# VHH binders against o26223: the designs that were tried, part 103

Target 1, 191 residues: o26223
Amino acid sequence: MKLLWTSQHIKVTVHIDGKVSKMDVLEAIKTRRSIRKYQDREVPEELIDKILDAAMCGPSAVDERPWHFIVVRNREMLEKIPEVHPYGAMVKDAPVAIIVCCDSSLEKIPGFWVQDCSIASQNILLAAHSLGLGAVWTGVYPLEDRVEGIRRLFSIPEHVIPFSVIPLGYPAENPGTRDLFDPDRIHLEKW
Below, E stands for the ipSAE of ESMFold2; O stands for the ipSAE of OpenDDE; V2 stands for 0.75 times the mean of E and O plus 0.25 times the DockQ between their complexes.

## First folded at step 6 (VHH)

Design j4 (framework vhh_8pnl_2; at its last look DockQ between E and O 0.10; V2 from the best seeds 0.00; counts 0 for: pae O 12.5 > 2, placed apart)
Fold by OpenDDE, look of step 7:
Structure j4 (fold): chain B 191 residues (1-191), chain A 120 residues (1-120)
Amino acid sequence: as target 1 above (191 residues)
Amino acid sequence: QGQLVESGGGLVQPGGSLRLSCADAGFTFSNYDMAWYRQAPGKERELVARITTGGSTNYADFVKGRFTISRDNAKSTLYLQMNSLKPEDTAMYYCAKGLYEDWVSYMDVWGQGTRVTVSA
């Protein structure tokens, strides 16, 4: 049975207009893109709260929920992030950034915090997208220089590991959609 | 800070082969995407090959099947097997590690390079 994946060109009309259209989860996943250009427009606190709520709804190993979030709106701090984060130039242009961190003291099983924080980070991206915002996952961990840079900049304790920096804002670009489906990556029953 | 150290460069005749190595003494090697770059005199640094944490590879157009990038996570070592070398392959070859973010490669750690000279 040839699964005719009809590439329905879901024209994700990214309504640049602030209308929070309810996006279903599959649409959010499929149409999400990294957004690195933002409008000169503030993000309401209510949206950030919704995003953070979503960030905390993901699963974690043994329900350890090791994540912490730093919400950064201060312009000076946003402008400093690129100094310690290579390829984080867009952060200075965002009205807000969320730094996802792991509190290692909350970890119950070693090593799974990476997955936990990844899930939280992805949920931030998806939630942002669903709310009409653009965001990008700028990786911090496991790059030592970035980890230490962000740690110092935000006075993050040693037992807390910065994982990602996610700038958010109303999008000022539309990179379009991607077809990322690759049947060659699917193996049935065995490799 | 984990240092990348390249080795295996040298002088080789056209049509010859070299195997470059890059040893990572830093953070967990397996967590990084890796790449080989090269820079010829008077030219810009250019990508030669990339390999992801998952083992996916990508090559520059000029490679044309002559080079193979591979990694040994147990040894924290990146390799570049170069066959059928040409004079135009003469360059300083650099190892780099970083991450892919949404189809963009961010290489932010570099080795010092190893020199490859292809000359008759």
Scores: ipSAE 0.000, ipTM 0.241, lowest interface PAE 12.5, mean pLDDT 87
Fold by ESMFold2-Fast, scan of step 6:
Structure j4 (fold): chain B 191 residues (1-191), chain A 120 residues (1-120)
Amino acid sequence: as target 1 above (191 residues)
Amino acid sequence: QGQLVESGGGLVQPGGSLRLSCADAGFTFSNYDMAWYRQAPGKERELVARITTGGSTNYADFVKGRFTISRDNAKSTLYLQMNSLKPEDTAMYYCAKGLYEDWVSYMDVWGQGTRVTVSA
């Protein structure tokens, strides 16, 4: 006797706002990869607007939605990010980066802003992927040196906490996809 | 310079086999995901196969069923067994070490490559 688990890949044509996408939600989640190499090609403002719209659509604790976003296209500013983020070297080569921030004045419940900003960050990665872009989450919070470095670099107020820096662009690498399904991590009815 | 050294490349006839090795001189091999990439003349570098710290493997569609990736943590060595080689497999093959989805402290270490030529 044996039990086999099988995963499936579904490719669906999706119509969004008059545009056609060939990637369904499950495919987008399963095929998204961190991308750190970008083409020397501008990302249209319209795509950034769609990504930020998606970022704001995540669930939020007590619907506090504490997120604010800084869009960075200035080459000199992108080149300074590695000076305050030791693992952000790729940001200087990206055409654009989004800094996800928490406005603490919008908090309704202490501490859940971390989950809120994590959700927004993941939505940025998924939205970018669905639009043919590549992106990577580079961690800022809770590493205080990175938090303060990014705050000073972008003139972020004291009541606002920079959470992540996400460079994005048209991908110049293909790391392939992962098959991570592990049935040993699934427990039925009890542990 | 990276601490990864590839070997095992060479000239082989179509349908032949080769086994590539990648030795890591570092002391943290077992803590990292490992991968084989290749770059054919005039093409971009592309993923061939990946193996996680836990032993899970992932293969590019163009090598599935022909190539097998494996690791020996005691020897700090990564392998790629290549069977049923085709002329299209001709490339420089690179070993890479990194936790690719690490968003806190990503490190990407590359070897110098080993050349594979599949030709009559």
Scores: ipSAE 0.353, ipTM 0.714, lowest interface PAE 1.9, mean pLDDT 86
Fold by ESMFold2, look of step 7:
Structure j4 (fold): chain B 191 residues (1-191), chain A 120 residues (1-120)
Amino acid sequence: as target 1 above (191 residues)
Amino acid sequence: QGQLVESGGGLVQPGGSLRLSCADAGFTFSNYDMAWYRQAPGKERELVARITTGGSTNYADFVKGRFTISRDNAKSTLYLQMNSLKPEDTAMYYCAKGLYEDWVSYMDVWGQGTRVTVSA
């Protein structure tokens, strides 16, 4: 059995008995990195569909599922995002971006939509990684200038809140693995 | 923990060169994106150059190929080689580090700065 986590130059897929093996969940979580450089290569719609399916699998407060997604492939629109999102410059170089939004009319418990959309956003990152793609979460909410800029650019109605912009594509960089485990953050029974 | 110490600033004539260094004494240097910022008197602090954990670099437009950012992970040190210096490069220069996984793009830790003066 081949363990992908030990090879820095092998894509996330592994062959076992002539078939492609999918990445283990813990491996995906440990090896996922924010990717800001992308190959000049299109991302098939079928992969985006799988990523969005994964995004919608997350739990939500009272099962409210407040999320909506805008898939952006249009070059002119991608090139305009950095004009309203100052730290989203890499979006113009991505073949596709996903905007995670909250429809506040779907809220059942006020304010929990932030956790709900965070779960969806992280699932997008993990799913993209498991499919051999790289992605990065660029924050929109709660930065009001970014929220209003993205809302204006994509004609998002006032009751819908853009939460994050996630550009993705086949990676053109490898930032490497980090060891961030800290036992001092673990408290048994009480603080 | 989280201590950054800049050095290498000084007084130079126009057209001269300086090499700034930033030593990271506090924790694992390799886990962080690094950047140089500068602040001239009466101006806002501005980005000069950024380098990721993987070595990818970005430069402000005013650099125009004159500066080179680099890092030596074995020595836990960030560098800025500054060539063809101009009077408008006169400023306090700060190194900064941030999380590569930063979705807000704010730097987490700053150095105390090193002064660069380019006398006309």
Scores: ipSAE 0.092, ipTM 0.509, lowest interface PAE 3.4, mean pLDDT 85
ESMFold2 (binder alone), look of step 7: mean pLDDT 79; pTM 0.801

Design j40 (framework vhh_7aqx_2)
Fold by ESMFold2-Fast, scan of step 6:
Structure j40 (fold): chain B 191 residues (1-191), chain A 123 residues (1-123)
Amino acid sequence: as target 1 above (191 residues)
Amino acid sequence: QVQLQESGGGLVQAGGSLRLSCTTSGLTFSSYTFSWFRQAPGEEREFVGAITWSGGYTDYADSVKGRFTISRDNAKNTFYLQMNSLKTEDTAVYYCAAPYDEWVYASSEYDYWGQGTQVTVSS
């Protein structure tokens, strides 16, 4: 007749205006939105550390964990990102950005690094949201011009592939939530 | 209130050309990335092309690359899809769309849609 979905409340610490509150995992997933407008406020190093810790906790094919991260706070460097990423205009206004990279020398199974870096990117978005920050995933790979532009801008070596650029900060917008559940995309037992 | 309105659709012979327009209101036009989508009968909605707020970058689906050109006129709050060398498989309802803010590949979110305009390409 219908699919029954029950939330499991897993306690996660969330910082809102310096205060700590709790958000369950399903709530975080359902309420995360792309945030492209940021307050003129510094993001503490402690929050970046928590976000990167969460990023590295994702599952990885054959546990290869090929991800590396560049943390960019330098205003001049942030202002240059839109020159090599046409959809990255908001990065120049962000207090910080994280560049997710794949170190191909760590790859154990060909091709799965894309999924690995996607998982890391999504974990960054969810962790940022859970900590009261806003972020957006701007795509780099597989667009060759963006890959090359980001590589040159940040002196990324040949064996490392820039995957995504994720600006983040305290949100200056609240777009609300979306209702995206479509039961027609769920097939029981067979297609 | 944000509104997008398509125009320029119609019937055309294979090999012909059409120019679609999308007029917008209720948004700061120069701050938006705009896209065209299409939906053929019995098919899912397909991306056709996009143009960034700066006009400095355009992107196209492989099926239309080299035949279609997207452009914008910030003074008229209008963006366009020039369709050349039309094929029967280009027959679809064409929609213009705008995301909440910026269109990005991995996290694209479209909040504003037009009503659609029919393009029919006869053999």
Scores: ipSAE 0.000, ipTM 0.183, lowest interface PAE 12.8, mean pLDDT 83

Design j41 (framework vhh_7aqx_2; at its last look DockQ between E and O 0.02; V2 from the best seeds 0.00; counts 0 for: pae E 19.0 > 2, unsure alone 63.4 < 65, placed apart)
Fold by ESMFold2-Fast, scan of step 6:
Structure j41 (fold): chain B 191 residues (1-191), chain A 123 residues (1-123)
Amino acid sequence: as target 1 above (191 residues)
Amino acid sequence: QVQLQESGGGLVQAGGSLRLSCTTSGFTFSDYAFSWFRQAPGEEREFVGAISGSGGSTDYADSVKGRFTISRDNAKNTFYLQMNSLKTEDTAVYYCAADRGPFESWIYSYDYWGQGTQVTVSS
């Protein structure tokens, strides 16, 4: 008896140069890179809708789903983000950015909204990659000056906390892939 | 080629002031954001402050906000950390860093680092 064990693969359809390709979920995770250079090309609303749908499908503590999203396409507004976020210089060159926010009134268990919004942010990055786009997570929370800067710039109410700013677009760079597997970080049975 | 070099560290009494400088070479200074980090004995390296490429935006760690000020001088390819009202808890090696990208860090990217300068606050 000879058994071949393979994991089930989930295929994601990616549109590249008018052609349809398929990307395995594991390949999407392993090949996603932070992209900070974008083509001068608009991202269709349909793709943003798919990305936000994926963002809302993440698990959340006690199913609180505290996330709200601001979609920014206005060039003037995108150009102002680097003035309140020192590491957000690339945002001004992106055709669109998504701001991930927590509505604290939706929080059912204190403090877990950070994990919830982190999950939503990572899902945005993976969904963008699977759709042929590039994106980067730029951190806002817990840096109070960035939180207040973004809040003021986008008229975000005091009970809502901006968590991350994610510019995205068609990539204009290819950093390649990383091999980061480190067996020294894996402990069997005990530490 | 690319270099960041700190200066201005030393011994100071609690309540005193120090100004750290970071002189840079090997890249177009005006294109980059800059940060200060510090590492106390036995602790992990922590963020202190940052200044945007335009100079219009600054960030600070809560522990130093209102006491420390970061600034830049594009003509001199140098940026600074003005440290006022120093506390014994501010004792650390201070590092300057430049945001180069590309990287996978979502909070601070730094590929260019200085060697560090010791700041010791007595009493």
Scores: ipSAE 0.201, ipTM 0.600, lowest interface PAE 2.7, mean pLDDT 85
Fold by ESMFold2, look of step 7:
Structure j41 (fold): chain B 191 residues (1-191), chain A 123 residues (1-123)
Amino acid sequence: as target 1 above (191 residues)
Amino acid sequence: QVQLQESGGGLVQAGGSLRLSCTTSGFTFSDYAFSWFRQAPGEEREFVGAISGSGGSTDYADSVKGRFTISRDNAKNTFYLQMNSLKTEDTAVYYCAADRGPFESWIYSYDYWGQGTQVTVSS
């Protein structure tokens, strides 16, 4: 498989049926947008499997891999999330959501699970985007009311900490691409 | 069932001009971004240029910039590649491609491809 780069970062993979099947990783990172409106269309289980595989590919502190994932497709449960997560209103409109959790019994270095689960959450967003889906990270941790509410709603045990709720689906909006590079944020050798 | 069909290829002398067309069917034309790629014998497929789903943005490979122009006609479900000041190095099979969705139609990878049309530029 070979890639051709342009100013639009268009990736081409030629197959027998003429279909291009893959997005370049830099294109995925630069063009991913938070998507809060979704088509009335189910997300195939195979895509969720690919997304979760990608989520678990992230590095973790001392390879502790503290993450667990709850896949929520049940309409009743999705509709209850906004009751305990007021900035998660779009979750009720998503065909599926992924809850990223930390199992604190797996923690090997105290406190680094937040970085670990943040990495997994971002990988979910990038993988979803590369598969033609839209997603958004809605924050749960460190907001105690949200943590407690999600824990109760999904029967999450005390030693497991819900970190984020990520609704996803086929996009029903197009916010466009941004150029966010800011050279003033780059410091060579020292501050 | 989506179809893309290139036409307008042929033999042309260096310095000449040629216009390629890509006629599409089986989808809503305005929802898609379109591009042209080319492939010389024994070489890898090369990006030539792209036009956004809205038609307001274009991009071109450095090797063709200033010589080639992409345009689209939504009424005819057709987009074009105008090739001017042709060089022997432009000899290749030219492919049109389409990518779905207003959110990625002007930036991303392409879901559909035509069968290709030969362009030969003689010295």
Scores: ipSAE 0.000, ipTM 0.098, lowest interface PAE 19.0, mean pLDDT 82
Fold by OpenDDE, look of step 7:
Structure j41 (fold): chain B 191 residues (1-191), chain A 123 residues (1-123)
Amino acid sequence: as target 1 above (191 residues)
Amino acid sequence: QVQLQESGGGLVQAGGSLRLSCTTSGFTFSDYAFSWFRQAPGEEREFVGAISGSGGSTDYADSVKGRFTISRDNAKNTFYLQMNSLKTEDTAVYYCAADRGPFESWIYSYDYWGQGTQVTVSS
């Protein structure tokens, strides 16, 4: 049975009955899409906890785990984020956002915190998707204006660096799936 | 005001070629990734292809891969769909779209859409 990856509509079977169908890791990775439209529906705290748990399960340089997370549900604050983040317009429409930050005082090897926070951010996206939520990674670092904007808005200490803003919600769009495999990017043994 | 305008559509014979253009205004062209979509009568709008903000990456639907090419000209605020080896099944209204995605170049939120241009491929 040739799984014809027909570009057909990934029927995100939104199981109405709240039963999160088990999604395997490869499926989660391959079917995940950035979601920027959300339903007018609250995200349960339980789901956020699961997402944050996943965010903290990634590897970090020398196991530094320098990440911190700000969970934002306040509507006023969500609406202010786009003022300092030009590509964060969708945040105002989300019921919740997670701001991933680095505590630089925890860093033992300079520069690796970017990788650590990236892994945490990606895990948030994958976990959200597996739980039937939509999310998008909006980059803050390394753009200084965004970093300082978010810092001021949320009173983040100087030694803590905001890295990403990730709005989450039940998806109100289905962008479909993509095949991004490119064999030209694979080199065997040497370039 | 943000505007996307398709051009270059028309009637072409099977096996022929056509080049579509999407001219944009009202936003910073270089900050956006761009996509082409098409919709045949009675069918849903489907993804054709996309080009990243930097222009360094492209993606195509399997149905058009190897036949269609997307490019962009930042100086002209225009991106293109070169369609070669056209088939009757390529007949559709073609739409251009713009998406903001500074980090993930392949995020399609479809912030802005063109009005569409008709492409008809005859046998």
Scores: ipSAE 0.013, ipTM 0.245, lowest interface PAE 8.7, mean pLDDT 88
ESMFold2 (binder alone), look of step 7: mean pLDDT 78; pTM 0.803

Design j42 (framework vhh_7aqx_2)
Fold by ESMFold2-Fast, scan of step 6:
Structure j42 (fold): chain B 191 residues (1-191), chain A 123 residues (1-123)
Amino acid sequence: as target 1 above (191 residues)
Amino acid sequence: QVQLQESGGGLVQAGGSLRLSCTTSGRTFSSYAFSWFRQAPGEEREFVGAISWSGGSTDYADSVKGRFTISRDNAKNTFYLQMNSLKTEDTAVYYCAAGSTPYEDWITEYDYWGQGTQVTVSS
């Protein structure tokens, strides 16, 4: 890794150089795992920007791209997420979380925003993994209490629907890889 | 929507075996991945093992791998933890959970938890 320093404020930007093996797309898909334990290390803003760029590159129904993202680094706010999301306890230990939202004013076809936001969420997970980070998708929609809890906590307007909360950071666990290929789920020509 | 109830806990000697069961409601059973967690006295709840909705993949904590086996029976709306070669350090309250496991690839958090069943392993 290379460290870059700025002249005005101490800002450490960490880059992984070409000495680290490049992860191809198939490898990233097959080796990505849910990570719920994080090192006590800040994630550089540059990496978050790359992740969000990747999130917005997903396909969307009739190209509606209804997603908006809230980046949460404030420790007090991260600590409040488990109060409205009972299974989001790991979020309080993450250095940052991304809340994936649907802006209903951008919706062009009813209901497909769920698939659009799922695609954006998965791209966040894959991009984070490819950059040496770990992340986990914690579900918000369609659980009404979690939707309203997250909405109130982050001042999300009525026309915007919080879809998922994705904590991320440098991984402090390695769950290993899984062999998930199941040929019994593949049917040739018909069921 | 789904309720989980553990059974099969109890007292067992070190080196012995015990099978825990977790019963669930209705036809939604086949749509869930299931996992077992445990909590020893004075410790936080920890992952033990998981089985996917298809039964085609399983994951285990390193401390139990090779000794414990998780399985499911969709016809009975039940999943199991077969515990072999039990050690005193396996003493804990065991909880079953429905939803995505901590080591599952497609992730939602656990939607449903059981109340727990006590397992005590004597020397």
Scores: ipSAE 0.000, ipTM 0.122, lowest interface PAE 17.5, mean pLDDT 81

Design j43 (framework vhh_gefurulimab)
Fold by ESMFold2-Fast, scan of step 6:
Structure j43 (fold): chain B 191 residues (1-191), chain A 121 residues (1-121)
Amino acid sequence: as target 1 above (191 residues)
Amino acid sequence: EVQLVESGGGLVKPGGSLRLSCAASGRPFSTYAAAWFRQAPGKEREFVSAISSGGYTTYADSVKGRFTISRDNAKNSLYLQMNSLRAEDTAVYYCAADSPFESWIYPYDYWGQGTLVTVSS
């Protein structure tokens, strides 16, 4: 390996199985994978705080920032999620899950909260990956049965909309890498 | 890649029992969480039961105490033992396994073709 001093990258420190590594932003984006298998290890509160801090740093329509988050660590509650979210079976094996919600009272422009909460959800996935954790986005909105099921299970008020459920933990799988670049989807100057 | 094939469906009288099997080919089945879903005539597909990669089980309220999900990783198979069957259990039953893919709506990207269970006299 030769050091190229003309190349500069923003690096993020990641703890993986007790080892420290650095991951630049592009590497984090390209190597993040959905993780559905977790080690029997607690995730420290400090890491959850870092993830939620990152989640709130996304761009927001008219800077409305409508996101709210529920952090779920209670085993009995995690075990009930698959009853109201049929594709959330992996949540039972996760030490913690984050529910991303929209507080509709904070909306300044109707409808753009979906993009805002999508941005927050993706930032959770990227931040988790950068910190040596694995996570997966399980969809809630706009599936009415899932929205109402999650609302009832977590006592979410009527003006708040649950958007996604993201279980996370230390990864117990490595699904490998993807090459998704498709130049046919890029148009120069016009269609 | 995983391919799923269900078997064990059929006609059964109310109060009877059936054991559904799901055979996986391709990847080792033990690497996936797996589930049973069903679709009754004229209704949307609904959740029945799931088993996590760690072996924890979940059941829909309508089947708790009557159905048992189990996995045999050595045989690369998933099972659903159905007891005390009711007319309301009549449906096509689907085996599903999650995948390492990036789907956020339906993370069970591997589905079988379904097996019909009819509960009637």
Scores: ipSAE 0.152, ipTM 0.565, lowest interface PAE 3.2, mean pLDDT 83

